# Designs tried in a protein design chat: VH-VL binders against Nucleoside-triphosphatase THEP1. Part 29

Target 1, 177 residues: Nucleoside-triphosphatase THEP1, of Natranaerobius thermophilus (b2a6v4)
Amino acid sequence: MTESNILLTGKPGIGKTTVIKRTVELLSCSSTGFYTREIKRGDPRVGFEIISLQTGERLPLAHTDFTTAEDRVGKYGVKAENLLGFLKEINEAMTSNKPQCLVIDEIGKMEFFTPGFHETVDKAFQSSYPLLATIMKKSHKFCDYLKNRGDTDVIEVTENNRDDLPEKLAKRIEEQL
Key: E = the ipSAE of ESMFold2; O = the ipSAE of OpenDDE; V2 = 0.75 times the mean of E and O plus 0.25 times the DockQ between their complexes.

## First folded at step 18 (VH-VL; framework fv_cixutumumab)

Design w3 (from u6 with light chain K50E; at its last fold request DockQ between E and O 0.95; V2 from the best seeds 0.90)
Fold by ESMFold2, fold request of step 20:
Structure w3 (fold): chain C 177 residues (1-177), chain A 121 residues (1-121), chain B 108 residues (1-108)
Amino acid sequence: as target 1 above (177 residues)
Amino acid sequence: EVQLVQSGAEVKKPGSSVKVSCKASGYTFTNYAISWVRQAPGQGLEWMGGIIPIFGTANYAQKFQGRVTITADKSTSTAYMELSSLRSEDTAVYYCARLKYTWEGWYFDYWGKGTTVTVSS
Amino acid sequence: SSELTQDPAVSVALGQTVRITCQGDSLRNYYATWYQQKPGQAPILVIYGENNRPSGIPDRFSGSSSGNTASLTITGAQAEDEADYYCNSRDSSGNHVVFGGGTKLTVL
């Protein structure tokens, strides 16, 4: 297998982030990158936060309270600057020459507003590091290119496979290191 | 509100270097990419390179790799472009421009007024 | 190839429709942006992300893409549309910005 890049797709709420987190728990190597969580105020989802795998730092990426934000996706204002430090961590990891797995959850609408995100993703896909990422299902020229790369395995997360994926993915990633 | 103020015109001899500054105001300097784009008289736009100040490293167009150095000073909110080994064909207007990212594309949303660099024997 | 190729010049009669094209292999993977530039002025954005039109740009301007080609279409060309038009995208690595050579539009 020459597929060093693993992209997870699937419906919202199917468990893509859980698959990533469980896969990372099983890896022997370091993991660098970020994942997302919903922010809820009672029942309704009001935003999204990003969490660094390296530092544990948590920052809101998008929120209904960001009413003056210039960048928006639907009802959510996007605070694109909050992802910059996480991108810096990923870029530094790619020059460190240390064995590790890069993690990007999610390659999605909100993240694209951050300067350097597109370029960081391109570099990660072109690097020799294993990459584990989630990607939005919506058609998007750059995302469609990523999904069609010959070095990339696109896996739809479903109720039928989500519980088995972490062990399979961790084994594949370890074999690439 | 957003402004990119560039240093003044320069006249240079072949073989020398030039360093152009771009002072940003009206936004958080470290949160945006700045590019340098030049245009020779009667010719098209050429991207030379760019930097995201918080990352601290620059990207350069292949044509200029080895001759151009782009830096950012976060404390003064100023980007710099230095072009070495100047030739007469480097005579151009040099722009700094801020690169805006969206989920469906990228564009330069603010431009400096340009700095004319004349390289003459 | 990482280069973006445009025809150097195109003419259109007043009130007619014109299409300015930009070709490059990287346009399969990366969005195109279009700038208008008049003599002595900085470029202005007319289309980004294939077909997003900023506020203040007339609705006669539209964009499209297919394969390795991006297009800017002006329907009902006006005298003030006479300008140079540049396509703008990324190189094959995705990390570098590239401009096409520009197309001079003459409105007859």
Scores: ipSAE 0.843, ipTM 0.907, lowest interface PAE 0.6, mean pLDDT 92
Fold by OpenDDE, fold request of step 20:
Structure w3 (fold): chain C 177 residues (1-177), chain A 121 residues (1-121), chain B 108 residues (1-108)
Amino acid sequence: as target 1 above (177 residues)
Amino acid sequence: EVQLVQSGAEVKKPGSSVKVSCKASGYTFTNYAISWVRQAPGQGLEWMGGIIPIFGTANYAQKFQGRVTITADKSTSTAYMELSSLRSEDTAVYYCARLKYTWEGWYFDYWGKGTTVTVSS
Amino acid sequence: SSELTQDPAVSVALGQTVRITCQGDSLRNYYATWYQQKPGQAPILVIYGENNRPSGIPDRFSGSSSGNTASLTITGAQAEDEADYYCNSRDSSGNHVVFGGGTKLTVL
């Protein structure tokens, strides 16, 4: 039996989000969730924005300009409230009883500041829906728990497999629908 | 300054319902979750449930499923906890608390002063 | 089990070290949070995560975890530390908050 939950790991910039996006494009069903994209001003990374797969809405999640933010990850201020609407979308989708793939990119430090993120992740893993997510490599009690779940396949994205992964993942997800 | 102001003490008959309010101030109400925790006389803390205002739906402890309703009014920054079919063992101090989420865990950083609910014939 | 267990009462001599331990299967997956409560007062956050101390909490308070346990340690107990201490975490599903039964700490 194939694991219903797929976690992608990999070094920063390896193309995890690209794999997610390409996989979603290959699916015959709808995808609900979000992916994260770097914000750059020229060469340096200055923040991260989240994009809803359902609505296409783009919002900044973390940025160096968020200097008054209560929560911080490194040099970035976190605007956790911007993820709330996206989490609501995921939670509503999980009760819709329609074929779909859940997408969470990523399970990382910035997202954990948002109320309900942990619960949403747990619900997604426990749901009957296929889950495609990215997760930080850094050790963390909850993240390690997710990686070690018996129903979860952890895949390291590398330069050698990133181009072939979307088709393979799409096929696996389709078989679960 | 963050404050959670709860409604006053209640005296109720068995079988009736009680609705306790928790008005939040000093922060953006929709950016944090609120939980309800009760404590019977001489007993420990007991989580009842919680709500993320923007979600509009609450999570409940199994013990209180079907008997408790937690709501949030964004326009007034007020959370509510309604407990029905009251019994004597529901006599307790009821706290609302703000639940903060972080990468390094979650915690209740601010608490109301508590609302005493007494259920007696 | 989704429950958290802790000893109902412990004692410590003034200036000595005491460890209060919380045990539960869910602690393997989720961090614990610790609260101090004195009579007639609401609980106060003292430790969260692996070992995070909020502003205003003395540095004699520390947290640790191992396996299915989490511990609150007071190194150099003071008279004012006499209180009830509660551990807190999530249940096995991660969707519910749970408290330990509480530990009454007496400072001798």
Scores: ipSAE 0.915, ipTM 0.954, lowest interface PAE 0.5, mean pLDDT 96
ESMFold2, look of step 18: ipSAE 0.824; ipTM 0.904
ESMFold2 (binder alone), look of step 18: mean pLDDT 92; pTM 0.940
OpenDDE, look of step 18: ipSAE 0.892; ipTM 0.943
ESMFold2, look of step 19: ipSAE 0.834; ipTM 0.903
ESMFold2 (binder alone), look of step 19: mean pLDDT 92; pTM 0.938
OpenDDE, look of step 19: ipSAE 0.886; ipTM 0.941
ESMFold2, fold request of step 20: ipSAE 0.829, 0.837; ipTM 0.905, 0.908
ESMFold2 (binder alone), fold request of step 20: mean pLDDT 92, 92, 92; pTM 0.939, 0.939, 0.936
OpenDDE, fold request of step 20: ipSAE 0.913, 0.914; ipTM 0.952, 0.952

Design w4 (from u6 with light chain K50Q S92T; at its last look DockQ between E and O 0.93; V2 from the best seeds 0.87)
Fold by ESMFold2, look of step 18:
Structure w4 (fold): chain C 177 residues (1-177), chain A 121 residues (1-121), chain B 108 residues (1-108)
Amino acid sequence: as target 1 above (177 residues)
Amino acid sequence: EVQLVQSGAEVKKPGSSVKVSCKASGYTFTNYAISWVRQAPGQGLEWMGGIIPIFGTANYAQKFQGRVTITADKSTSTAYMELSSLRSEDTAVYYCARLKYTWEGWYFDYWGKGTTVTVSS
Amino acid sequence: SSELTQDPAVSVALGQTVRITCQGDSLRNYYATWYQQKPGQAPILVIYGQNNRPSGIPDRFSGSSSGNTASLTITGAQAEDEADYYCNSRDTSGNHVVFGGGTKLTVL
């Protein structure tokens, strides 16, 4: 009834980002936000990049080459400033008065280093816009609060449901607009 | 080395305004949030608002909405706080502070030395 | 009224353990941060997140939280720990920073 926020969880590699991208492709409304992809150099993963749904712009968010970065997650330096422009896009969309779906992939450790990320997420969850996001499984006070919100539906992506989810989610999002 | 250098002490009359500056150095100014926090004599810390320079917009505490303006000049790496319609209870030390975000919380990692503003007739 | 409540003052005997508390509904959703302030000085970060202690802060300082309450614990209190202590978090909307009213710690 009032579940305008959809949070996808699931084990690494299960296809959460693919579900998001396919859902967005089925929507008739605009989608604003970003998704993430691995950066590989041969066999090993060396980083992560952020891709804008609106513009297609891509920037690295984390990389093993960022050796002087103060913000780190494991072996990866985090270049938190690279997400700032994407957060600006989301905030501007929320004031546009246009029907749209907000997309955040992922609400996770690396993204939290960016100034304004927490506030942007809070505003998006509190807004009337449909929100489609992925969220880390790790225990975290703010993330646990988001998962427990009464207006939020937490969906675990599995091999059994991942192929069916995009159509179901797109239909649900269209009905909210 | 990160430094936040604030403008000097001010004495103001009621009804006037004050503009305090905070010049940042030792880091990429546009990539961090700056907040303003005040403390009246014998009182606690009070957050007034903050700005992320690349966003170009400020966020204000409800109490100060309509009286405070926070801006950033990227070319000089300087943040400003202007408080209008001054009253005697606005007498305080005004700090600028850099807000650091982490996945386990947020904190002010560097503070200016403070700017004393005295409002009296 | 303040969204974060602290006792205005507490005392501890030298070498004893003291707990300074901060209470507010927003602490269910957001981490608390603790600052120490001595007269005439800007605040100094003591604890952030659940229990992260920055470089240079003695390990007698620790933090914890449960429900709508956050605590700063000082074990083996020393004379130099005498100061004002502020908790800091977000308001219930998540959009604004808020400080508790502060607790003056006296070491006896």
Scores: ipSAE 0.804, ipTM 0.899, lowest interface PAE 0.7, mean pLDDT 91
Fold by OpenDDE, look of step 18:
Structure w4 (fold): chain C 177 residues (1-177), chain A 121 residues (1-121), chain B 108 residues (1-108)
Amino acid sequence: as target 1 above (177 residues)
Amino acid sequence: EVQLVQSGAEVKKPGSSVKVSCKASGYTFTNYAISWVRQAPGQGLEWMGGIIPIFGTANYAQKFQGRVTITADKSTSTAYMELSSLRSEDTAVYYCARLKYTWEGWYFDYWGKGTTVTVSS
Amino acid sequence: SSELTQDPAVSVALGQTVRITCQGDSLRNYYATWYQQKPGQAPILVIYGQNNRPSGIPDRFSGSSSGNTASLTITGAQAEDEADYYCNSRDTSGNHVVFGGGTKLTVL
């Protein structure tokens, strides 16, 4: 049986988020979750914002200007509280019995500071809903666990496959609905 | 300064219910999870359940499912734990604790002083 | 759900090293957290994640993990380290918090 959970990994900037966005656009069902976009000030990356697939709401998750933030990842201060609303949406969706695809971009360090994040991720993986997510490439106990799940397909996004992936992924997800 | 102030000791009859409160201060209540952990005399720590206030719904340990209700009042920054159908085995100190999430794991960084609940006929 | 197991009691001579181990299937997937508890007091966080000490915890406390185990090590045990130690993590579902049975440490 085809894995119900799809994890995209790859080097930074390879286009994982683009693959997710294009995949979502091809789906006949609604998608619940969020994707992440870089914030740039001129050339350098200065932060990350999260965007709701349902509402289009945009909030900063991490930024170099968040100098007073308790939580930090490298040069970025993290406002973990900004992800809470998005997680709530995902959790509510999982209890709605509505056909949909769950999307989490990204399962990474910055998101782990948010209360309920790993629980939400676990629930999503364990749910009957198709899950499309990106995950950090570096080793991490929880992330490694997710990658090694028997019901999970881990796909490395590369320049060679990124253009064809959306249609392939959409087809797979549709078959799960 | 972060503080978790719990309600006072309770003495209850078997079959009754108890509701313990935990008032949080010194931090943004909605940005952290609150868990309830109990400890019977001479026994170990036992997680009962937890709530993320913004979610509004709690997770419970299987052992207490259907008998415990955990709620959070954002307006007063107070978490509650109600345990019904009390039995003598429920005699314990009940703690509320703040759960901090990080990419390097999670931990209870602040604890209430505990509420002693005694169940006796 | 899964459980975490600890030895109920261990002893260590003053100034010596002791390791308290926690074992459980969920530890393959999740980090462990360690707490110290003395009689009549609430637990105190001593180690979390791979090997993180909160402020105020002596550097003689350290943490490690391997496979389905996590360990708390006290290098150079002091008299004040006599206490109960609990490991903590999630169960295999990730939806529930679980504690080990606790280990009573006696400093001789």
Scores: ipSAE 0.892, ipTM 0.941, lowest interface PAE 0.5, mean pLDDT 95
ESMFold2 (binder alone), look of step 18: mean pLDDT 92; pTM 0.940

Design w5 (from u6 with heavy chain Y110S; at its last look DockQ between E and O 0.90; V2 from the best seeds 0.86)
Fold by OpenDDE, look of step 18:
Structure w5 (fold): chain C 177 residues (1-177), chain A 121 residues (1-121), chain B 108 residues (1-108)
Amino acid sequence: as target 1 above (177 residues)
Amino acid sequence: EVQLVQSGAEVKKPGSSVKVSCKASGYTFTNYAISWVRQAPGQGLEWMGGIIPIFGTANYAQKFQGRVTITADKSTSTAYMELSSLRSEDTAVYYCARLKYTWEGWYFDSWGKGTTVTVSS
Amino acid sequence: SSELTQDPAVSVALGQTVRITCQGDSLRNYYATWYQQKPGQAPILVIYGKNNRPSGIPDRFSGSSSGNTASLTITGAQAEDEADYYCNSRDSSGNHVVFGGGTKLTVL
């Protein structure tokens, strides 16, 4: 029995998002969800933006310039409302009855400020659709719960496996469709 | 200042329906979830359901599934809870509450004053 | 769906420490939130997450968790702390909000 949910973890910058993007490109079905990209101002990282796999729309999720933001993670202000539309897309997709892969990059602190995020994540894990997601490495009650689910395969992305993972993951996901 | 203003008390007959409103102000309505929680006399708090306005669809407690409808009007920043097929056990104070999400969980940080619904023959 | 359970009533002497415990399988997966409610009033948030106090809540209130339990501790109970206390979390599916049955705290 193969796990229907694939959860990628690893140290920052190891290439988790790259693995997801390459995997998605190999799939014959559509992918619904979002991935996260760093925002850099010269050399330093100054924020994070989220990008829709469906539309290509990109919005900032967190940034050092969001100084008036109520929600904060370290030096970043979080604009949680920017993730709402992306979550809506995922929720609508889960009721569409079309073959697809759900993608959530990332399940992390910044995303939890958005209403409905953990519910959407739970529903995705519980759905019949294959799920490919990244998750924060640091311990967190909800994240630890997800990692320990019996229907979830947790894969540590490393320099040794990141180049081969996309093809392997794509094959596994295709078999679930 | 965040405010949740609820509609007035209701007296209903068994089998009828009641619709309670909750007008929100002092914050961006679409950025928060609204839940409905009721409390029968001398009883505990009971979650009925909730809605994220931008989603347009609500989640409901199993107990009320099929009998409760929660909606949100973004144009008026108002949430509604309609409960049908009323029975005496539905006599309670009904609260709307704003649900805040954080990486360390969630919490209701603002409550309406409650709407008393009395169901009697 | 899963539920949260609390003792219906507890008492504490003035100035002493009391712990109100909430138990449920979902607490293994989700954080608990605690509310205080006095007669004729809406609930008031007192603790959320690991151990977060909102502004205005005295520091004698604290939260903790272990396994399938969450606890609210009042260190140095005051007369005004007499109230009903409710724990709150998600059910096992994560799709529904649930409350404990509530604990009536009497300050002696």
Scores: ipSAE 0.887, ipTM 0.941, lowest interface PAE 0.5, mean pLDDT 95
Fold by ESMFold2, look of step 18:
Structure w5 (fold): chain C 177 residues (1-177), chain A 121 residues (1-121), chain B 108 residues (1-108)
Amino acid sequence: as target 1 above (177 residues)
Amino acid sequence: EVQLVQSGAEVKKPGSSVKVSCKASGYTFTNYAISWVRQAPGQGLEWMGGIIPIFGTANYAQKFQGRVTITADKSTSTAYMELSSLRSEDTAVYYCARLKYTWEGWYFDSWGKGTTVTVSS
Amino acid sequence: SSELTQDPAVSVALGQTVRITCQGDSLRNYYATWYQQKPGQAPILVIYGKNNRPSGIPDRFSGSSSGNTASLTITGAQAEDEADYYCNSRDSSGNHVVFGGGTKLTVL
């Protein structure tokens, strides 16, 4: 029996997004969803952007320059509306019946401000599609539920395993298709 | 300055339909969910369904599936709820409400004043 | 909906503490939200998430949850707290909103 949902955890900067990107590169099927990337201005991080796996479209999700944003995480204002189109892509993919892997990087504080994010994640976990996601460490009732699902494998990314994970995960995902 | 302005009271006969409007202002209409919640006289709150306008599809409570249609008109920033095959049990106040998402939870942060629909015998 | 169960009525003496409960299996996975409603008015938010209180809600209101049960606690109840209280959460799918049946709080 295989677990269709794979959740990556680990320290900030350990390479979770790199594991996702390398895994997706090894897949023979298509991938639908998004990943996050830091926005830097010189040395300091000033924000985060989201990038579509399907189209390469990039939009800022959070930034220190978003000083009038109602939604905030620490020093970053959140433009939750910028994730809406990415959620629409994921929802449409779940009705397509085409072999594919769903990707959500990250199930985290900033993304939860977007209308429909919670519901999209719930549907993705309940679907038969392989799902590769990262999830925040902070205790949160919904996140704890996701981590404890019987069809979900939570994998901590470490210095010791991060280079080996992409090949192992890609093989698992393709076996589910 | 979020406002949800609902259409006026309706009196309807059994078997007919009603369409209630909810005009939104003070925010970007397409970026938020709108739900419809009703309350019969002396009874509790009952969620009927909702829509996120950019997704274009509505989500309905099972009880109302097949009788309710929820739509959004982006050009007028107006949500609609149409309930068909009306029965006397459908006599209620119908609220529209905006659903706000945060990482610590979600809640209805703005409510319309309600639209009274009376279904005569 | 009967997915979330509340007692229909509870009484409290002025200045005393009262707990209003909400039970449902989905509360193991989703936070409850609490609304206060007075006659002829739309509901107002009093508690959401783990224990978040919006501005304008007195600090005598707090929320908690354990297992399949969520609770709204009012410490030092005041006459103005007399109202109907609804818990609100998600159904088992996570996609639908559900309300409890409501609890009428009488302040004696």
Scores: ipSAE 0.798, ipTM 0.897, lowest interface PAE 0.7, mean pLDDT 91
ESMFold2 (binder alone), look of step 18: mean pLDDT 92; pTM 0.938

Design w6 (from u6 with heavy chain T28K, light chain K50E; at its last look DockQ between E and O 0.96; V2 from the best seeds 0.89)
Fold by ESMFold2, look of step 18:
Structure w6 (fold): chain C 177 residues (1-177), chain A 121 residues (1-121), chain B 108 residues (1-108)
Amino acid sequence: as target 1 above (177 residues)
Amino acid sequence: EVQLVQSGAEVKKPGSSVKVSCKASGYKFTNYAISWVRQAPGQGLEWMGGIIPIFGTANYAQKFQGRVTITADKSTSTAYMELSSLRSEDTAVYYCARLKYTWEGWYFDYWGKGTTVTVSS
Amino acid sequence: SSELTQDPAVSVALGQTVRITCQGDSLRNYYATWYQQKPGQAPILVIYGENNRPSGIPDRFSGSSSGNTASLTITGAQAEDEADYYCNSRDSSGNHVVFGGGTKLTVL
């Protein structure tokens, strides 16, 4: 098995999403999936939104204003339904048979509340498509399994490597296609 | 209050088909997976398949692939399971159940009361 | 036939502790969930995500896992705990739900 799956880890705010976006900008193939971005009200972070790489659609995934949400992570209520359309895009891409890189930012607590997320991640890791994802550092049975897969390279993003990673990852992904 | 209301008991002959309904209420139907689980008399629980209504595509246990069709009607908030080419061993109680996802796993949080299907000549 | 294996029956004396086990390779990668089922009734969730107990489930119920084995433990067993218990998880692909064969708990 080739190392088709690249998992980025690192502390919050280190630039994992920036590495993903810059890597995708360097690819000649299409990219399907989503990335996350914080929502700020002034200085304080009040939530997270998800943005489709394919369509540019953006929706809030979690927010402090979602006070009645059943699903929560810390102070954030989670609107798990908002990720469903993004998962549908990824699943459809995997049946299309076109050259592409799958992108999942982030495999984390908030995303696991969405029906089908776990299954979509499993399928993406088991597929032959290049996968570029971020993953939470916290111990979790399924996440630990993903990090330990033989076809998966786990890379910690640091201040020392984050500026160099996009070119290296893009070259690696292109050579795979 | 979340409720899953199933259609009534059915008696069928071998070779026919059955379609069981599951009407959901008390939650956003398109936001949750619905599964079908059956239990033959004196036997254990057996997952047949499930659907996330917004995806539109069902996922089936290998044993039932080709004999079962699971659908969802978003306008009526109703899931359906149709099992074809019935045999006597298909005699069972058929449950619909809602699948809840959390960051530490998933579980069926609400079950229908079950629909008894009896297959006999 | 199931990827998850349970003993078909277990007995416990009133007030004693019992452990019901579930074995399967997929339990290394996927969390286990436990259901209780009494005759003529739909299953009831007892434990999910290793040891999360939903509201209304007595604290005498707990769960654990190690390697390919998940366990449901009932301390101070009561007469109303007499039921069938099913473990539930995923198959090796992670895409299919699977149940163990069930364990009939008898409270003596």
Scores: ipSAE 0.832, ipTM 0.906, lowest interface PAE 0.6, mean pLDDT 92
Fold by OpenDDE, look of step 18:
Structure w6 (fold): chain C 177 residues (1-177), chain A 121 residues (1-121), chain B 108 residues (1-108)
Amino acid sequence: as target 1 above (177 residues)
Amino acid sequence: EVQLVQSGAEVKKPGSSVKVSCKASGYKFTNYAISWVRQAPGQGLEWMGGIIPIFGTANYAQKFQGRVTITADKSTSTAYMELSSLRSEDTAVYYCARLKYTWEGWYFDYWGKGTTVTVSS
Amino acid sequence: SSELTQDPAVSVALGQTVRITCQGDSLRNYYATWYQQKPGQAPILVIYGENNRPSGIPDRFSGSSSGNTASLTITGAQAEDEADYYCNSRDSSGNHVVFGGGTKLTVL
């Protein structure tokens, strides 16, 4: 039996989000969750936005302009409240009994500031639904725990495999539905 | 200034129910979780459950499932804890506490002063 | 659900160092949080995460973890440190909060 949870890791910019997006497009079922996209102002990255797979809603999660934000990651202020609605969608989906793939991009520092985030992640991992997520490489007790779960496959995205991964992942996920 | 103001002391008969309130102020109510923690006389802290107001549904400790109901009223920034089928061992101080989430961990940074609930025949 | 265990009582001489340890399987997966409680008062946060002190907490308080354990260390105990100390974390599911049984610290 293959692992029900798939975690993608890789260096920044390697294309983890692209792999997720392409995988989702290949699935016959709906996908519930969000993915993250960089916000650029010219050349430099100035923030991150989250996008709902269900609705297409886009909200900024972190930005250099969020100067009054209580929560910060490096130069970015974090607007954790913007992720709450997305988490709510995931939680509701997990109780719907509808065949679907759960997607969380990313399990990272910025997301941890949102109430209910790690609980939602735990529930997703423990659910019967296929889970496709990205996770930060930096050591963190919770993240390390997730990576070391017996029901989780950790895949390093590289230039050599990123083009082939979507079809492989889609096939695996479909087999779990 | 963050404040959690709890309702007053309660004296209840066995088998009855008690509902304790926790009014939050000084922060955006919907952006934080509220938990309820009780402490019987001379005993330790015991987590009962918690709620994230925007989610609307609460998590409960297994020990209290089916007997406790935690709710949140966003319009009044108030959290509630209702405990039914009271018994003498439910005599305790009940605290509400704000739960802060960070990548470095989570913690209860603000606590109410506690509500004493006495269950006696 | 997973439980956290603490020694019910420990003593430390004034100015000396004491370590209060919390043990539980869930601590392998989740950080511990430490609270100080004095009689008739609500708990006060003293350490969270690996070793984070909130504002107002003296630097003599520190946190550490190893395997399935977390520890609160007071380096140079003061008389005012006499209190109950509780560790706190998640259970194995991650969806429930759990407290240790508490440790009564006596400063001699």
Scores: ipSAE 0.890, ipTM 0.942, lowest interface PAE 0.5, mean pLDDT 95
ESMFold2 (binder alone), look of step 18: mean pLDDT 92; pTM 0.938

